# Designs tried in a protein design chat: VHH binders against o26951. Part 16

Target 1, 206 residues: o26951
Amino acid sequence: VEYTHFKDLQALEMERGRLYETIVVTWDDSMVGNAAPIGVLCTGDDTVTLYLYQGTRTVENVLNNGRFTVNVTLDPLIFTDSTLGDLEEDMFSHYRDFLHLRGADAFFTAEVVSVKKLVKRDRFGESELHVVKARAGDVMRAESFRMALNRGIYAVIESLIAYTRAEFSDPLVLRERIAEMNRVARKVGGPREKEAMRRIIQALES
Short names: E, the ipSAE of ESMFold2; O, the ipSAE of OpenDDE; V2, 0.75 times the mean of E and O plus 0.25 times the DockQ between their complexes.

## First folded at step 7 (VHH; framework vhh_7xy4_2)

Design p03 (at its last look DockQ between E and O 0.44; V2 from the best seeds 0.00; counts 0 for: pae E 10.2 > 2)
Fold by OpenDDE, look of step 7:
Structure p03 (fold): chain B 206 residues (1-206), chain A 123 residues (1-123)
Amino acid sequence: as target 1 above (206 residues)
Amino acid sequence: QLQLVESGGGLVQPGGSLRLSCAASGFTFSDYSMSWVRQPHGKGLEYIATISGSGGSTYYSDSVKGRFTISRDNAKNTLYLQMNSLKPEDTAMYYCAKGTDYFEFESSYYDYKGQGTQVTVSS
């Protein structure tokens, strides 16, 4: 795959405040690669934030060496295989002293700027959350590049699916589902996703 | 018009407890994460806790975990902070703040915060 080098995340159409579903590639001191689906929050033209939980190779490697790559792909099998197990060694390629996902539509190098440890409590219990702020370095884009999956548009689509099934759903469950999706859209969506949710909610209330 | 009004602050001895409240208006309260931040005299804003819109998730800084509890009542448009085992270093002006995204963990990115309520922990 041939990549073109760009200066910042605008080349990948990433916008501040938006959360993108990506594959984050990390490695240990022996350069053994690890890939995991990670939501990456764009916080600027060359800055991102990751939310990593303790107990994974991803967070271990990131905290150990302070470097990783963020990879853009729409291949569902990459997301699946990296979640259920590990990607094979041949799924990683070298870019300078970084590893990235082989065949990625795009990737950028990242270096950790700061880490904040938080305690997260939810219905599943207590966990340590590492808020990792990183600076994007080299941005590499292939001709096959397509914009990364966005959680905001997902929320809209899921809401529409719920809408079409409303007559077959418990109204309270539906309401809660739409509310959750609306929160997602408001949190990480853009103006159009937010407007879409407004319209869906209005339609449901009519 | 968006408004956040904190209350419940005061003077308390070390080891004591306080419960802060924040009354919210002018926006759909349940759609937004809410946070508590504090500012000690002569220092910058410090993040201490966040609760998601639904209340299903909470986040705490290490400095307050195990002692403070953030909660909310969306029916009353109210945010709470239960503070137990208070220490002198907890002395600060406390603010409730409206968050819109994952920037909520950084005090500099809040959309809005109230006028604050003073908490003083002293023997």
Scores: ipSAE 0.376, ipTM 0.754, lowest interface PAE 0.9, mean pLDDT 90
Fold by ESMFold2, look of step 7:
Structure p03 (fold): chain B 206 residues (1-206), chain A 123 residues (1-123)
Amino acid sequence: as target 1 above (206 residues)
Amino acid sequence: QLQLVESGGGLVQPGGSLRLSCAASGFTFSDYSMSWVRQPHGKGLEYIATISGSGGSTYYSDSVKGRFTISRDNAKNTLYLQMNSLKPEDTAMYYCAKGTDYFEFESSYYDYKGQGTQVTVSS
């Protein structure tokens, strides 16, 4: 795969305030690669934030090396296989001192700027979380690149499907479904997804 | 125009309690995570706590966990910090801050903070 080098994350159409579903590649001191699906928050033209839970190989490698790559793919099997198990060694390629996902539609190198450890508490309990701020270095895009995946529009689409079937649906179940999709849109989307959800909810309430 | 106005600070003895408030306007309050940060005299900003837009998740730094409670009232566009078991090292200017993203546990990035309210813990 041939990559073109770009200045910043705008080449991948990543916008500040949106969370993108990516494959984060890390490695140990022996360059043994690890891949995991990780939501990556775009926080600036060349900055990202990751929220990494304690007890994962991803956070262990990031804390040890301070380096990783963020890889863009739309292949659902890559997301699935990297979650259910380990990718084979031949799925990783070298780029300078970094590993990246072989055949990624795009990737960028990332170097950690800071890490803050937090304790998350909700109705399900407590867990330790590392907030990792990183600066994007080389942004590499292949001709196969189409988009960085964002779930916001799909939350809107699922809501519209439910809305068109409202007259054949239990009203309470419908409202709970729409509320769930609104939560997703709030977490990952931007103003247009939020406005779309507001219009859908208003139409249901009228 | 975006506004964050902190209040409720003051002088308190060690072991005492205070409740800080932050009145927010100029944005859709429930769409954003909100945080409290503090700045001891002559020091940098220290993260304290974050609460998700819905209020369903809270996050605390180790230095205040168990002693401080963050909460919000989305109907009143107000953020709160209940501070118990106060120590001299809690002395600082306290700011509320609006998050830059929609994550429930966003804690370290903010678009805006207010002018602050002083908390002084001393005999």
Scores: ipSAE 0.000, ipTM 0.407, lowest interface PAE 10.2, mean pLDDT 86
ESMFold2 (binder alone), look of step 7: mean pLDDT 84; pTM 0.850

Design p04 (at its last look DockQ between E and O 0.38; V2 from the best seeds 0.00; counts 0 for: pae E 2.6 > 2)
Fold by ESMFold2, look of step 7:
Structure p04 (fold): chain B 206 residues (1-206), chain A 123 residues (1-123)
Amino acid sequence: as target 1 above (206 residues)
Amino acid sequence: QLQLVESGGGLVQPGGSLRLSCAASGFTFSDYSMSWVRQPHGKGLEYIATISGSGGSTYYSDSVKGRFTISRDNAKNTLYLQMNSLKPEDTAMYYCAKGTDYFEFESSEWDYKGQGTQVTVSS
């Protein structure tokens, strides 16, 4: 795969305030690679924030060496296989002192700027996480690049599908579905996704 | 234009409780995460807690977890901090801050708009 080098995240069309679904590649001191699906928040032209939960290999490697790559792919099997198990050694390629996902449509190198440990509380309970702020270095894009995946529009679409069947649906099930999609849209989306969800919810209440 | 007005501070004994409020105006309150930060006398700003725009997620520093609760009322454009089991180390000026990102845990200096409210924990 042939990559063109770019200076910042605009080349991947990443926008500040949006969370993108990516494969984060990390490694241990022996350069043994690890890949995991991680949502990456774009916080600037060359800055990202990750929310890494305790007890994962990803957070262990990041805290140990302060470097990783963020890899763009639309292949659902990569997301699935890296979640259900470990990717094989030949799924990692070298770029200078970094490892990246072989065949990624794009990737960028990242270096940790700061880490803050927090306790999060939500509807699922209490969790400990590391908020990792990192600076993007080299941004590498292949001809195969299409987009960095953001779930915001799909949350809106799923809500609209549910809305069109509201009169034939159990109201409690519909409410749960729309509430779930609203949480997704507000977590990962921008102003337009948030406004879309507001309008859908208002229409349901009318 | 943007205004954040803190209130509810005061003098309290160790082990006591206080509830801080922050009245917000000049922006769409529910679209932004909101935070509390504090500044002990002669020291820098210390992060306390953050709440998401919807209120569905709350985040706490280790120093206050289990003792403080952040909440918001989006209909009233008001942010709250319930402080229980107060300690002398909690003595500080408390500020509310508007986030610039969804999960922001530290406010930039331009998001601090109020004068703050003093909390003093002493016998």
Scores: ipSAE 0.304, ipTM 0.749, lowest interface PAE 2.6, mean pLDDT 87
Fold by OpenDDE, look of step 7:
Structure p04 (fold): chain B 206 residues (1-206), chain A 123 residues (1-123)
Amino acid sequence: as target 1 above (206 residues)
Amino acid sequence: QLQLVESGGGLVQPGGSLRLSCAASGFTFSDYSMSWVRQPHGKGLEYIATISGSGGSTYYSDSVKGRFTISRDNAKNTLYLQMNSLKPEDTAMYYCAKGTDYFEFESSEWDYKGQGTQVTVSS
C-alpha cells in the first residue's frame, strides 16, 4: 500500500470531540507488535486522547515507550482477530521507528504528551484507567481511505465490546445482544461482517 | 447558550463535608460525560472526577478516591460532588466541566466549564 503524507488529522476527516473506532498498534522494546481495537477521541487538529485499561499489552507498551500508531481500517476481521487473539507478525509494517497495521487505509504516528491514572467504578467493580493524551505526528493516508458509514462494522464492533465484557454480563442478555447484532450484520453486512460475527459467536460458545 | 453554574462551596473544617451542585443548560445533558476539576490558588487545573452520560460509570483521581462521590440527575440537568473527609489540600476553586464527547463514553476531556465555586478547608 502506498501512503501519502499529510500534516494533521483533518486529512482523515477527524473532528474534535468525536470518538473513532480504530486499531491502535504498539510494540515492546524488542519491536514485537500488538494491535487492539481502541476508541480514539479527537481533541484537536493534532491531538487525541485514549482510554487504556491496566493489564493490557497496549497500555504497558504505551507507558513504556510513549509511542504508538492509530490505524484506520474498515476490515471487520482486523477488529475481530485483534480482539479474539493476536494479529500475526506479518500484519505489522514499519514506518520509520514506528509499527503500523499493514494495509491500513490510514494511520498516524502518536507520541504521549501526558498520562492520567484514574479509578473507574461501575456495576462490574473497580479498574484502573489510564487517560493518555497524545500528539499526532505523521499522518499517512492510502488511496483506499474512506470514512463512510458502515452499519455492519458497527454491529461487529458492538458485539466485540459485548464479548470483552462477557465475564461480567448476564449470559442470556449477552446472547440476546449478540443475536441482535448478528441480525444487523446479516441484513446490512457483507461477507466479512458475517464472518466476523460467526467468529465472535464461535468464541462465545467455546 | 451553554451554561454551567456551580454552587455549594464554602468554608469547612478538616474532616468536614460539602456537597457541590452544578446546574447545566444549553445542551442535552444526558448525552455527555461530566467532570469536576479544581484549581488551587497559584496552581494549574487538577482533574478529580468524571461520570458517564447515563451515570453508570464513574472515574476518580487517586487524590479523592474514597472521599468524593460524583453523581448526576439527568432529569434535573444537575451534576453533584459529595465531598467527605475534607483536607486542607482540597482547598481550591471547583469547576463543573462538560465532556467533549457527544457519545456516552468515559472521558476526562472537557470543552466548557463553569465559573466555579470556592471550597476552603481550614481549621
Scores: ipSAE 0.040, ipTM 0.488, lowest interface PAE 2.1, mean pLDDT 88
ESMFold2 (binder alone), look of step 7: mean pLDDT 83; pTM 0.838

Design p05 (at its last look DockQ between E and O 0.43; V2 from the best seeds 0.00; counts 0 for: pae E 4.1 > 2)
Fold by OpenDDE, look of step 7:
Structure p05 (fold): chain B 206 residues (1-206), chain A 123 residues (1-123)
Amino acid sequence: as target 1 above (206 residues)
Amino acid sequence: QLQLVESGGGLVQPGGSLRLSCAASGFTFSDYSMSWVRQPHGKGLEYIATISGSGGSTYYSDSVKGRFTISRDNAKNTLYLQMNSLKPEDTAMYYCAKGTDWFELESSYYDYKGQGTQVTVSS
């Protein structure tokens, strides 16, 4: 994939105050890549905010080296596979001293500006949340870049969010939510969205 | 119209306690997450705590965790902040803020905040 370089997040049609579902790529000191679906809040032309929970490779890598990339893709299987497991090494590409998602429609480099630690308390206990503010650097856009609305991908993303929170939710409520999203995927999703839902359901039953 | 009215601030000694209240009106209170933020004199807004619409989830900044408790009474359209073990560094104007989602923990993205109530911790 060939990318064109841009100055800021306007090139990706990201608007301040809006949350975008993305794939965040991080890496450890050995440059071993990690990918995770992360909602990224745009806070300016070149600034974003991420909310990262404790205990993930993503948050560890971000806190350790202060750098990551935000990747734009509409491929439901990337979201699914990165959530249910790990992406293979060949799914990562190098951009200077950054890793990004191979084949991404777009990506931008990010450097941490500040981190705030929060503590969440609910009926399931306490968890730590890191609010990460970052500045966007190089913005890279492929010719294939698009930000079109996709109800199918949203259904998949919602299902994955539910999946990641399964241990902190009522199993019946979770099942109902997944069923609803599966209906949406069946109705308006393509083959890849349907396959993504199949994998999610299979994982939940395992 | 939307209104948030804070109360309960005052002067207290270090180690003391205060309970702030926020009376909400002009919107369906239980549908929204609510937060407390504060602004020390000469400084920017600092996030303190958030509680979900149902009250089932709470979030705290590390600086106040264990000392402050956020709660709400949806029947009374009221948000509370119980502040214990107060420190001089807790001195600030405290604001009640309306949010819509958990990711609105960033103070700059609150929909609305009240006029505030002053808290002063001094010996």
Scores: ipSAE 0.281, ipTM 0.708, lowest interface PAE 0.8, mean pLDDT 89
Fold by ESMFold2, look of step 7:
Structure p05 (fold): chain B 206 residues (1-206), chain A 123 residues (1-123)
Amino acid sequence: as target 1 above (206 residues)
Amino acid sequence: QLQLVESGGGLVQPGGSLRLSCAASGFTFSDYSMSWVRQPHGKGLEYIATISGSGGSTYYSDSVKGRFTISRDNAKNTLYLQMNSLKPEDTAMYYCAKGTDWFELESSYYDYKGQGTQVTVSS
């Protein structure tokens, strides 16, 4: 696979304030690779933010090395296999001092700028969360690149499906579905997805 | 007409307690995460705590965990910060901020920040 080098995240059409579903590749001091699906928030032309929970290999490697790659793929099996287990070592390729997902439609190198540790509390208890700010270095795009995956439009679509069936739906199930989709759209989406959800909710309240 | 109005600040001795309130209007309060941030005199903004739109998740900086509690009342459109065991280093202007349903550490990502309420911890 041949990659073209670009200056910043505009080449991947990433927009500030949107969270993209990616494969983050990390490694230990022996360059043994690890891959995990991680949502990556675009925070600037060459900056991203990751929210990494303690107890994962991803956070351990990031905190130890301060380097990782963000990899764009639309292959659902890569997301699935990296979640349910480990990818084989031949799924990683070298780029300079970095590892990246072999055959990724695009990837960029990232170096940690800062880390803040937070304590999260919810109904399940307390957990540690690292908010990692990183700067994108080399942005590498293959001819196969189509888009960085963002779930915002699908949250809108799911809401519209529920809306068109509202008369025939359990009101509690409908309310739960719309609330869940609104949380997704606000978490990952941009202004247009947020406005779409506002209109759908307003229509349901009439 | 989005508005965030902080109140409850004041002068308190070390070890004391204060409860800050933030009255919100002009938006659907329960749809948004809400945060408290503070600005000590002559310094930049410091993240304190965030609560999700539903109130189901709270997030705290290390500097205040165990001493401060963020909460919200979505029926009253009000955000709270209970501050216990106050220290002189807690002296700052405290702001509530509207964000996404996910926490944000840098003020540049907040949709709106209020005018603030002063907290002064001294003998």
Scores: ipSAE 0.229, ipTM 0.677, lowest interface PAE 4.1, mean pLDDT 87
ESMFold2 (binder alone), look of step 7: mean pLDDT 81; pTM 0.821

Design p06 (at its last look DockQ between E and O 0.46; V2 from the best seeds 0.00; counts 0 for: pae E 2.8 > 2)
Fold by OpenDDE, look of step 7:
Structure p06 (fold): chain B 206 residues (1-206), chain A 123 residues (1-123)
Amino acid sequence: as target 1 above (206 residues)
Amino acid sequence: QLQLVESGGGLVQPGGSLRLSCAASGFTFSDYDMSWVRQPHGKGLEYIATISGSGGSTYYSDSVKGRFTISRDNAKNTLYLQMNSLKPEDTAMYYCAKGTDYFEFESSEYDYKGQGTQVTVSS
């Protein structure tokens, strides 16, 4: 994939105040890559905010080296596979001293500006949340880049969010939510969205 | 018009307790996360706590965790902050705010529509 370099997040049509579903790529000191679906809040032309929960490789790597990439893709299997497991090594590409998602429609480099650690409390207990403010550096956009509405991918993303919270939710409510999203994927999704839902459902039954 | 009116502040001794209230109007209260922030004299705004619209989730800064409790009554359009084990360093003007801002920020960057309530902790 050939990328064109841009100066700021306007090139990706990211608007301040909006949350975008992305794949965040991080790496450890040995440059072993990690990918995770992360909602990224645009807070300016070159600034974003991430919400990272304790206990993940993503938050560990971000806090350790202060660098990551935000990747734009509409591939439901990337979201699914990165959530249910790990992406293969060949799914990562190098951009200077960063890793990014191979074949991403777009990505930008990010450097941590500040971190706020919070304690979240709900009916399931306490957890640590790291609110990460980062500055976008190089913005890379492929010719294939698009930000079109996709109901299918949203259904998959919602299902994955529900999946990641399964241990902190009512099983019946979770099942119903997944069923609803599966109906959406069946109705408006393509083959990859349907396959993603199949994998999610299979994982929930395991 | 959006309004947030804080109350309940005062002078207390170290180790004491206060309960702040925030009366909200001009928007659908239950649809929005609500936060408490404070501003010590001569300093910037400091984030304290957030509660989700439904009240099901709460977030706290490390400085107040275990001592402060944020809550809300959506039927009364009211936000609360129970402050226990107060310390001198808790002395500040306290504001309730619509939405969430987890960082220390400039006053112009946060949407709060109240005068605040002064909390002073001193022996």
Scores: ipSAE 0.293, ipTM 0.709, lowest interface PAE 0.8, mean pLDDT 89
Fold by ESMFold2, look of step 7:
Structure p06 (fold): chain B 206 residues (1-206), chain A 123 residues (1-123)
Amino acid sequence: as target 1 above (206 residues)
Amino acid sequence: QLQLVESGGGLVQPGGSLRLSCAASGFTFSDYDMSWVRQPHGKGLEYIATISGSGGSTYYSDSVKGRFTISRDNAKNTLYLQMNSLKPEDTAMYYCAKGTDYFEFESSEYDYKGQGTQVTVSS
């Protein structure tokens, strides 16, 4: 795979304020690679923020060496396999002092700028996580690149499908599906996805 | 048009409590994450806590975990910070801020903040 170098995240069409589903590659001191699906928040032309839960290999490696790559892929099996197990060693390629996902449609190098610890509290209880702000270095894009994945529009689409079938659906199942999609749209989407969800919910409550 | 007005600051002894309020107007309050940040004298801006638009998730810096509680009342367009077990290190100007995104902490200063309310913890 042949990559063209770009200066910033605009080459990947990433927008400030939107969270993208990516594969983050990290490694230990022996360059043993680790891959995990991680949502990456675009915070500027060359800055991103990650929310890494304590007790993961990803956060351990990031805290140890302060470097990682963010890899763009649309292959659902890579997301699945890196969650349910570990990717094989031949799934990692070298780029200078970094590892990246072999065959990624795009990747960028990232170096940690700051780390803050947070306590998150929600309906599942309390969690501790690291808020990692990083600067993108080299942005590498292959001809195969099409898009960085964002789930916002799909949350809206799933909600609309459920809405059109409301009269034929179990009301409790419908309500729970719409609530779940609203949480997704709020987490990853921009203003238009949030407004769309508000309109759908309003229509259901009329 | 957009307005954030903090209140509830004051002088308090170490170990004491204060409750800060932030009255919001000029935007749809429930659509936005809201944050508290503080600026100790001679120091930079320090993140304290964020609450999601719905109130379903709260986030705290490690330095205030277990002592401070962020909350909101979307019917009253009001953000709150309950501060317990106050220490002299908590002395600062406290600001509420409208965020641009659920997880954007650095932009809380740039996305509109109020004039602040002074909290002084001294014996």
Scores: ipSAE 0.275, ipTM 0.716, lowest interface PAE 2.8, mean pLDDT 87
ESMFold2 (binder alone), look of step 7: mean pLDDT 80; pTM 0.815

## First folded at step 8 (VHH)

Design q01 (framework vhh_7xy4_2; at its last look DockQ between E and O 0.71; V2 from the best seeds 0.57)
Fold by ESMFold2, look of step 8:
Structure q01 (fold): chain B 206 residues (1-206), chain A 123 residues (1-123)
Amino acid sequence: as target 1 above (206 residues)
Amino acid sequence: QLQLVESGGGLVQPGGSLRLSCAASGFTFSDYSMSWVRQPHGKGLEYIATISGSGGSTYYSDSVKGRFTISRDNAKNTLYLQMNSLKPEDTAMYYCAKGTDYFEFEPSEYDYKGQGTQVTVSS
């Protein structure tokens, strides 16, 4: 795959305030690669934020060497395989002193700017969350690039599908599905997705 | 209109306690996470704590874990911060903020609606 170098995240059409579904590639001191699906918040033209839970190789590697890549792919098997297990070593390519996902439609190098450690408490107990702010360095885009995934519009679409079948659906199941889609739209979507969900919920209450 | 009114600040000795309140109106309070942040005089904003809309999850900066407790009463549309074992470095103006999913834990991205409440920890 041949990559063109760009200056910032605008080349990937990433917008400040939106969360994108990516594959984050990290490595240990021996350059053994690790890949994980991670939502990446675009916070500026060359800045991103990641929310990494303690106890993962991703956070361990990021804290250890302060570098990673963010990789754009639309291949559902890459997301699945990196979640259910480990990608094979031949799925990683070198770019200078970084590893990236082989065949990614785009990737960018990232260097940690700051890490904020938080303590989370919920009904399952207490855990640690690392809020990682990073600066994008080299932004590399292949001809195959089409988009960085954002789930916002799909949460709206799934809600509309449920809406069109509402009178034939169990009301409890429908309410649970719409509530879940609304949580997704609030997490990853912008104002238009949030307004769309508001209108759908209002229509269902009629 | 969305309104947030902080209260409960004051002067306290080191090792003392205070309970801050934030009265919320103009939105469905239980639908949103809520946060506390602080600004020491002449310094930038510092993240303190966040609570989910239901109250089921709480988040704390490392600097206040074990000393501060965030809570909410959704029937009264009120957010609280119980501050124990106060230290001079806790001296600051304290603000509450309505949360969003995107810019979590980043005080510079919050939309502050109130005037804050001053906490001063001094002998």
Scores: ipSAE 0.460, ipTM 0.824, lowest interface PAE 1.8, mean pLDDT 89
Fold by OpenDDE, look of step 8:
Structure q01 (fold): chain B 206 residues (1-206), chain A 123 residues (1-123)
Amino acid sequence: as target 1 above (206 residues)
Amino acid sequence: QLQLVESGGGLVQPGGSLRLSCAASGFTFSDYSMSWVRQPHGKGLEYIATISGSGGSTYYSDSVKGRFTISRDNAKNTLYLQMNSLKPEDTAMYYCAKGTDYFEFEPSEYDYKGQGTQVTVSS
């Protein structure tokens, strides 16, 4: 795959405040690659934020070397295989001193700017969360690139699916699902996603 | 219009407790994460805690972990901060802040915060 170099995240149509479903590639001191699906929050033209939980190879590698790549792909098997297990070594390619996902539609290099350690408490207990702010470096886009997967639009689509199945759903479950999706849209959606959710909710209440 | 009004601050001795409240209006309260931040005199804003819209998840800075508890009552559009085992270093103006992004753990990232309530811990 041949990549064209760009200067910032606008080349990937990533917008501030949006959360994108990506494959984050990290590596250890021996340059053994690791891939994990990670939601990446775009915070500027060349800045992103990741929320990494303690106990993963991803956070370990990021904290260790302060570098990673964010990879854009539409291949569901990459997401699946990286979640269920580990990607094989041949799924990683070298770009300078970075590893990236082989065959990615796009990727950009990232360097950690700051890390904040927080304690998260929820119904499952207490966990450590690392808020990683990073600066995007080289943005590499392949001809196959179309878009980065955005969580906001997915929230809308899932809500619409739920809407169409409302007659066959438990009203309480439906309400909770829509509420969840609305929260997503409120947090990481744009004006149109938020408006879409408003309309869906209104329709459900009618 | 959006409003956040903090209350509950005051003077307390070391080891004491305070409970702060933040009354929210002008937006759908339950749709947004809410945070507490503080600003000691002559210093910058410091992150304290965040609670998700539903209240199901809470986040804390290490400096307040185990001592402070963030909570919310969505029916009352109110955010709370229970502060126990207060220390002199907790002296600051405390603000509640409305979240807009996925997670907001940096004071500079908040779109809106209240006027604040002063907390002073002194013997």
Scores: ipSAE 0.594, ipTM 0.855, lowest interface PAE 0.4, mean pLDDT 92
ESMFold2 (binder alone), look of step 8: mean pLDDT 83; pTM 0.841

